# VHH binders against h2kzm9r124to488, part 4

Target 1, 365 residues: h2kzm9r124to488
Amino acid sequence: RFTIDTSRAKSNQYVVSLCSKKIGIIEYPDGRSDKQPCDVYWHNVVLSDMNKIVTSPQSRVNKFPGMTELAKKISLTHSISSMQKLFPDEYAFYPNSWFLPAHLADFHAFYRKAQALGKTEMWFIVKPDEGAQGTGIYLINSPNQIRNVDQRQLVQEYVADPLLMNDKLKFDFRVYGVIKSINPLSIYVAREGMARFCTEKYEKPDSSNFKNLYAHLTNYSLNKANEAYVHSNTLQDQTRGSKRLLSTVFHQLESRGVKTKRLWHDIKLILVKTTLAMLPEIMLHYEHHFYDSTGPQCFQIMGFDVMIREDGTPILLEVNAAPSLTADHIVPHPGRTLLEGGQRVRSIVDEVIKIPLVRDTLLLV

## First folded at step 1 (VHH)

Design a12a (framework vhh_7nfr_2)
Fold by ESMFold2-Fast, scan of step 1:
Structure a12a (fold): chain B 365 residues (1-365), chain A 124 residues (1-124)
Amino acid sequence: as target 1 above (365 residues)
Amino acid sequence: QVQLQESGGGLVQPGGSLRLSCAASGFTFSSYAMSWVRQAPGEGREWVSSISGSGGSTYYADSVKGRFTIARDNVKNTLYLLMDSLKSDDTAVYYCATEYEYDILTGEYSFDYWGQGTQVTVSS
């Protein structure tokens, strides 16, 4: 019978255990005591060399070697930038980005050129590098507003013209891709995903509102702390929730005249083109670890964060090599922060998205 | 395989200083962001500080900013927390964690590969 080792699944264990039971996979939540290989190894994050995880040609692990680094902002931007030089129209879905301090001069040059062309109301988002909680994210309209120019950080063009729903809240989509194999490349796009909404009405950035992150950033940690955040308690009440099913939002967009079939097609192309941009580096790392392998050793669920412009064109914001697969959330106790713990509450929206995602991923391997 | 081992805790008077260490093994230490998280008796976990894999970026909770310094030695595979001007509110078990995961969908902070912890007590 098929076997799975979930001893290193960590926060993923609940959903993976549930799906394994559902489809008849034998789970080893503490690892195998007989030290025999499992068919699947499920890791939250891979820290060890791949040859210590997959020791049998018949075994699979849910991560590609090097993928954590390749999906990070520096490597991702480098990969996409290389493709933009050859195919600028095909890779126009990624915003102009600069890593500080290395690209500070390039950012200043871009800004001066944009000003010379009459673009006086241009905004940028400043994102800290790895290790930050997202609370250091802020908007600027001039290079002189960067707070820590000597620290590693991403400066990226801010899309000031997002597509809005009738409630005027900014939103983005978390779309899931499953890389089943890289030779040949086989990618599956999950049919369901998540739409994440701001908690305050969007207005174009200006000197009075640019500090209101609840209107400008879809970041769930910031928005769920706002008293205006609306948890989706039932699947039927999706039109007003701060976290909604992608399918629900697509129906709402369709009713407003958005060409949702074209939009979905373009989003799927973003996932494919982004993976293609990363593929040479993925292949190099994979070949190094799995030389002379008789079959695929790796598969991986990837998260893609996509925003829609007012004209209906999607743009890629970020790629997550280890998207959260938890199906609950913590509601903080009155007067306490989320990091101090709280009451754990089941998330029906997350379950509807993540249980089929993990189940179908396991069925693919 | 993957192992994190904290040390350097102890009893110190208010205004004192301590240096915590975390010895990491079983993985490519320089490739991962590292964090310190603390837990006081009867309270939830509180994030204290994070450092990027290269050491080029550091981040601090408001409660410790200006008093604590996070550092790493990628040659020795060791993470440090230098704690100055300690207060009674800093009393907690301090844990070393690799990969500070921020779950944007749940808004929760997740830490993989916790060490055993080291007790810091600030009292007169």
Scores: ipSAE 0.000, ipTM 0.299, lowest interface PAE 14.5, mean pLDDT 80

Design a12b (framework vhh_rezetamig_d1)
Fold by ESMFold2-Fast, scan of step 1:
Structure a12b (fold): chain B 365 residues (1-365), chain A 125 residues (1-125)
Amino acid sequence: as target 1 above (365 residues)
Amino acid sequence: QLQLQESGPGLVKPSETLSLTCTVSGGSISSSDYYWGWIRQPPGKGLEWIGHIYYSGSTYYNPSLENRVTISVDTSKNQFSLKLSSVTAADTAVYYCATEYEYDILTGEYSFDYRGQGTLVTVSS
């Protein structure tokens, strides 16, 4: 029988355990006492001692060495920007981006050229380095609005023309890709994903609304704090919930005349092209840890955040090397605040997405 | 099993420094791929990210708090700590330490997958 060590799966252990039991994999939730290797090691994060975890050529771990750093906005932007210089049409799906202070002059030059061409209403999003949060992120329409210009931060073109549903809420898609191997490169795209919605109606940025992050940013942590946030506790909530199935939103887009087959094809190409941009660095880290291996030692589920422009073209916003695989949320007790504790409740939406994703990943490896 | 446990005084006087420590067990704090962070929930409000630190010592703080926040790591004790200076009644909250994250590039925010059990800190004279 096939064996899996989930002792380091942490918050993801529940879904992995459920899938392992369902497909007949023998699970060691506390590790093996006999010190024999498992066929699969499931970790929640990338660890520095990965080559000590995967010591058998037949064993595999669900993380590539160095992937956490490579997926972060600084490394990701550098990788994609390098490809944009060589293949500008192929990598047009990533917004124009500048790192300050290094690229401040380039950003000013871009802005001046855009103004000369009559593009006076361009907006940019400013993000501080290393995991800025919502209060640190702001929109600008002029370079002179940048705060602390000598500090390290990302300036990126803001997509002001998002495709909207009938409720006029901005949304993005979390799409899951599985890197089965890097030599040869083998990537699978999950059929189901998540659509994440803002909690206030979208309007093009202007001086009166640019500070309303609930209308401009789709982030789950930000939007769930708004009283307008709607938890999806049943599949019937998919038409109104703040977190919906990608398939449901695609069906709604189809009914509105959007070319969803082309859209899905373009999204899959974004996942492949982004992985190709990251591949040289992934290979360098992989060879450092597994230079003498005879088979593939790593596989990984990656999250890709994609939004759609009103013309139907997708753009990449983010890559997550450790997307959450949890399938529950906390509901406060009746008449009590969340601060007073709460009950963990199943998220049917997350189960529909994440159980097939993990099951199929285990079947692929 | 990775476990995080907050410790520190449950009561802090206004204008003083709030100091909390998170003890990590079942895993190493010195992993280069971990973000070690602090989040809080004031009464009647949502979760607020305070900041995080990498093993390397690189820190990132919530801009609304950055002038008052210091996060540090002690790898010899497998701990990381939060210091928040010049506290007021508005800093009264349940404080959580956290290590697993989902990074959203559009917002630049982390969505925490796993957290410690939380510790209530009241700012009162």
Scores: ipSAE 0.000, ipTM 0.156, lowest interface PAE 18.6, mean pLDDT 78

Design a13a (framework vhh_8h63_2)
Fold by ESMFold2-Fast, scan of step 1:
Structure a13a (fold): chain B 365 residues (1-365), chain A 126 residues (1-126)
Amino acid sequence: as target 1 above (365 residues)
Amino acid sequence: ELQLVESGGGLVQAGGSLTVSCAASGFTVSSNYMGWSRQAPGKERELVAGIYSGGSTYYADTVKGRFTISRDNAKNTLYLQMNSLKPEDTAMYYCARETVTYEEFGETYTVYFDYWGQGTQVTVSG
């Protein structure tokens, strides 16, 4: 019958295996030994040899060729910046961005103009290349604070006016989009997502707090290392957990007078517009590998990280071409840090989000 | 009880060499990204060298080719060998551990300055 190869699913294999079993798909967790193709190939990441993975016209793989690179900060920012030049109002959801060293002069010019207009206390976030500087992500309020200006890095305007809940912790939403096909474009937005909270209270950046990444960055991997991180034990425990259901947070926002129907509509538009900005490059790579195909051979779950300004306006922070689909987390041993190892524990919040997401994705393809 | 203790600083003449050491307790240096940062009077802290758990190294452009970061896993100690020292290298040198790696845009980053030592002063005379 219908078959799936999960031998390359890596850490995502558990959830994919569970969903395959629930809907009656025959799984090959170590691949097929009989030289027959599977209907679906599920990978965590994909190299550029897609035509070696999908050799049958009836088969599909869960990644588009080139998508891993297209979703990275440099390519994503170039795609969106190109659209911002043509449609500035439609793509205003992405922060002003500059690549260094190429756009250093443009960044200085922007900063000087803002200073001349009396804008005091502007902050920027600096994202170095992976491993290139070893310093991680950091905040600056002056161009002269950039470390190693000749090295490749991204500078973006830091959004200092986030909407906060009663606990004053900064948060973002991980929203999942499923690209079913690109010709024609067919994208689905998952009904459930994740709200990811910082682990220290947010204050507007100043000289005393700008180095506290636990207050300024919502990134899950970063925040779970802080001893203040709170794991939700039950679905009813949604008011204190560092990871909460998007639907729960939306209900709380609605209770505070936020126009959540409009917010959700705007978030869905961000997913569609971002995909459209990336689409020409996606199609170029797809045609290179699959131009003879009579039907779609690729589909993909994409993660979109969206923060909300205090006025209710959504802002895109990141696109992830390989969002984690794991349904567990690591709890550090008593008195140890997370990097020293820990015990894997079931995450009920991740299960509620990711099991329907993967199940429905498999049903779509 | 996690601690970093730096030692080996001192006064050296320009063109000279010096090795500073960092003894770690309560965790394993080979399992973490470890780094050396420095702070000169009136300046911000600057990361000068780092070593990943896998052994890959990073160096700031200001010290590249002159400084070498290394570790002794058996002694659980991090080292910074400083050659061809300049007056501009005068600073308090701090040993630091990365707490965690994290991902943005599908790229891996490290959190720097999770645990700091007390520092060791290096003064280079002209």
Scores: ipSAE 0.006, ipTM 0.275, lowest interface PAE 10.3, mean pLDDT 80

Design a13b (framework vhh_6fv0_2)
Fold by ESMFold2-Fast, scan of step 1:
Structure a13b (fold): chain B 365 residues (1-365), chain A 127 residues (1-127)
Amino acid sequence: as target 1 above (365 residues)
Amino acid sequence: QVQLQESGGGLVQPGGSLRLSCAASGFTFSSYAMYWVRQAPEKGLEWVSTISGSGGSTYYKDSVKGRFTVSRDNAKNTLYLQMNSLKPEDAAQYYCARETVTYEEFGETYTVYFDYRGQGTQVTVSS
């Protein structure tokens, strides 16, 4: 009875097809030849013409119009900064941020004021407008260290006090949220996610170590290139691997005395509050595309990158409007970089996370 | 037919300079980001630098920042890499490459493939 069009799912098609088969949804991997509407449309990206595809009131698409741009660092930072001005305590989970060149003077003023208050040796992370792969990202402790100050880039306060496990590797969590509807707002937070670990031991940034990206960035590609990266996706190796289940790391944190129940509650609040900060813009785009709709036409899986401070406080780093739902990954050939390609292998960790996520998302709609 | 041809390599002493060029043909040059990648003996390909299609955005491997400058002349379909303060670890075969495929993982984008790269130009740093 129920039908799904996965013709635009691209790299996500495998997991969506598997879940559709498991729950009894009829899949059209090349679209319907009879031009009749499907109940669900699964896209890998937000398209400007989605309202022309999703014309039936009973149909749903897995993307909100405009969401790709709203989740990117410029729009996200503006949305959260606006809320920080109105509700500074509620949005303290996002680091102080400045866009260059527009906010350069504000950044200088902040730095000087902090120095006047006796706070010295602060670190900042500089993210160029197109900072793919973590390359081009660098740490500074003074405004005069900014490279190419005329280029568009984000300067953000660097959290130098991350919570570390016994191995002293920096890590963050990818947490998944599902926006079921926006009127009324309904969001679900997936219980399982991913923990990503650096491959070299963390040390507080100083002049000798700030260039060591393998210790400061949890970037998957950079860490995979390091010899210390543990390539195992075996569930039995989850206590040592560079990519681990969130639930496994939470159990380890609880064993160390971290208040994980409170931490999880605070992480869920970050997802909700971030979505609320983005909601006015989402609603404007939605209204323009689906103003005649009598029911919810959009739902979406969002990825949220969260790190934990040493005191147990979670900090939002990034939002991804199109998180990878692939259950495999490319492993570079020995001695070669990812840029040259590699062998595609199944990822049991990704399957454990993403199959229930997609299955439950389809059951929610 | 897409073609890339590198030139400008050679032997220099540590601290010396070289300027590499890459002549491109067979595609709309200004529509593609371009890469410089290198391969040292018994090593894999290593990304060195990227420049956007317009030339407005440039990115560098951390070990070459401040020493290497990538640029392009879209009117001449030519990509450049100015290399200053060369170190022994910079010795490699240098290739230019056209962007083709990106892979996204956890909000990061990675270029995992490129359709075309040239035959390369050898850079040797020795005293």
Scores: ipSAE 0.000, ipTM 0.179, lowest interface PAE 13.4, mean pLDDT 77

Design a14a (framework vhh_8ghr_2)
Fold by ESMFold2-Fast, scan of step 1:
Structure a14a (fold): chain B 365 residues (1-365), chain A 125 residues (1-125)
Amino acid sequence: as target 1 above (365 residues)
Amino acid sequence: EVQLVESGGGLVQPGGSLRLSCAASGFTFSSSYYIGWVRRAPGKGEELVARIYPSGGSTSYADSVKGRFTISADISKNTAYLQMNSLRVEDTAVYYCAASEYDYEWGSEYEYDYWGQGTLVTVSS
């Protein structure tokens, strides 16, 4: 029988266990005591030598070696920037980016040139390196506003012209790709995804609003803290909820004249082209860990965050090597506080997205 | 095996101070873990208040608490702290300690793999 080790699936274990049971996979939620290999190892994040976990050539793990770092903003930007130099039209879906301190002079030169051409209303987003002290993500409209200029950080052109729905809330799509293999490269794009909405109406950045992250960032944890956040508990909530099905939003966009078949095709191309840009580094790490392997040892679900410009063109914002697969949230018992424990309540939107995603991923393996 | 236990919550008057503690077991702060304090206020969803990467010493804060709250960690005691000063009625919430092996990038959902049971902080006269 087909076997899966979910002992390191952590918060994702519930959905993986449910899917394993539905398709008849034998699960080891605490790992195997007999030292025999499983067919699949499901990890939330792998931080150590993966080839020590996956020792049988018939076994597979749901993470590629090095992928966590390769998907992070600095490595992703280097990979895509390299491709932009060779194929600028094909990789125009990624914002202009400068890695500081190395490209500070280039950023100043770009800004001066844009000012000379009359583009005086440009904004940039600054993303400090992981572990940077005292700095979070922030917006600037001038290079002299950069904090700790000698510190490692990424500066990117801010997309100030997002396509908005009738409620004027900024949104992005979390689109899921499954990398089944890298030799040959085989990528599957999940049919369903998530649309994530800001909780305050969008206005172009200016001196009065650039600090209002509820209007400028689609981040789920940030936005759910706002009292305007709306859980999508029913199908009716899909027109108002802060998390909506991608298919629902695509239908609404189509009714507004957006060419959604072309948009979906372009989004799928973004996933493929981004993976191609990362592929040389993925292959290098893979060969180092699995040089003795005669079969594919890795597969991975990746999250791609895509926003749509006002003209209908999709833009890649980030890649997540460990997208959340949780499909519930905790609600306090009636008349009690969350401190007193709570009931795990289903998230219908997350279930509709993540159960088929994980089920189909397991069927692909 | 892996658990987070919060303490230090209670009733305090506006302008007062409280120190929350989060004792971790089943993993060590010397490894690559992110420790966050997440609160749920009446009428609002969860808000990430402060985050620390104990092995690297980096910290970050929500704008609503910056300058008033300080997060710290004692690696030898495997305990994280949230020092809350100049408390306001708006700070009334259940405060949760949470831990994750991965720092999710900008724009993505912050997800934590381990959660404490929470500790209630009430700011009222």
Scores: ipSAE 0.000, ipTM 0.257, lowest interface PAE 14.4, mean pLDDT 78

Design a14b (framework vhh_8h63_2)
Fold by ESMFold2-Fast, scan of step 1:
Structure a14b (fold): chain B 365 residues (1-365), chain A 123 residues (1-123)
Amino acid sequence: as target 1 above (365 residues)
Amino acid sequence: ELQLVESGGGLVQAGGSLTVSCAASGFTFSSYAMGWSRQAPGKERELVAGIYSGGSTYYADTVKGRFTISRDNAKNTLYLQMNSLKPEDTAMYYCAASEYDYEWGSEYEYDYWGQGTQVTVSG
């Protein structure tokens, strides 16, 4: 059938290998010794010389050139902000955002106007550059609380009224989109995704709790370090686990009167509209690398982080150009924390999400 | 608790060599995936090199053949040996650690970051 080179898939190789065997693709886990092209090249990192990897018109690589940088918070915000000026209603799903130091005056003006309109409490999330001199992500309720105002950083409106389940833990959805081609644009949305839960009960931000990131941030890397983190080892653990199936949470929301069919439609529109906002930059990088191409050379799985407001409105928080496709997790040693290391074990929840995702992506290509 | 401290940056002439290091503490270093990223003035941050808990490595094409990533699990230290340095290599270099073998390239997938060490290449 098809041939696939997974020699550069690294941590993602296990799931890609399983899917390749399942659908009858011939895998080269160490690359081809005959140096003939494969139909698919599966990489973990975006490479600048992709045109050397994809030398045949029928070959595909699982990354678009430049995509990793375009999906990061600063570039993403720039792309969406440009679209918000032209189509404010269509791009209302992205929180009001200001790139500092360039937009500091605009942020002050927004805050003053909100105060004049009687908004009594507003919270903002500050995201400094990764590895920057600051202390990382933090919450503020006044512009004068911004640390190192001359430093490159993103200030974004914080959604203080998220929709909560019975356990009162804040959550978001990791939704997967597959960009099959950009000319013409073809995007598929995976039917299953991940619901990711905080590890401490949510309370509206105030002076006593705004530093408790375990209650305010849903990201896996932060929450897995908390002793309260619960791994979902079986599908029956879906009511208590820190990672749950999107479909399970949707059924629970539907039971509570949320119009989940409309919600899913709106989430799919967020993925399409976000990709459209990024498309001009994606096309520029693509043409630079594949100017002589007679057909599509790239496809890519993208992760979209979406939270739901109390009124059921979905909000885009982040785009991940390299979502993890691994299907295991670290379990701490008995009586120890994750910081002291642990054992890697199979994750059933990740398998249920990621095996169909990768399988269907390979069938699509 | 977990700490990552970069060192070894400085000024170096074009064509020269420099090694930056990252001292790790507060966790079981040998079980973590480690990496180096850099951010040059006026550019976005880029991943330069990584080494997984199992020992496999990757390199960005811009540095492949010139840079070498290595780890010393006995000393809880990560290294980046940089050879044939160019002015374009001038950047803040950041150390990163992950308990899970994520695909590098997304800030959301990283567990921990250091404060960086400045490398300036003149020429």
Scores: ipSAE 0.000, ipTM 0.121, lowest interface PAE 19.1, mean pLDDT 79

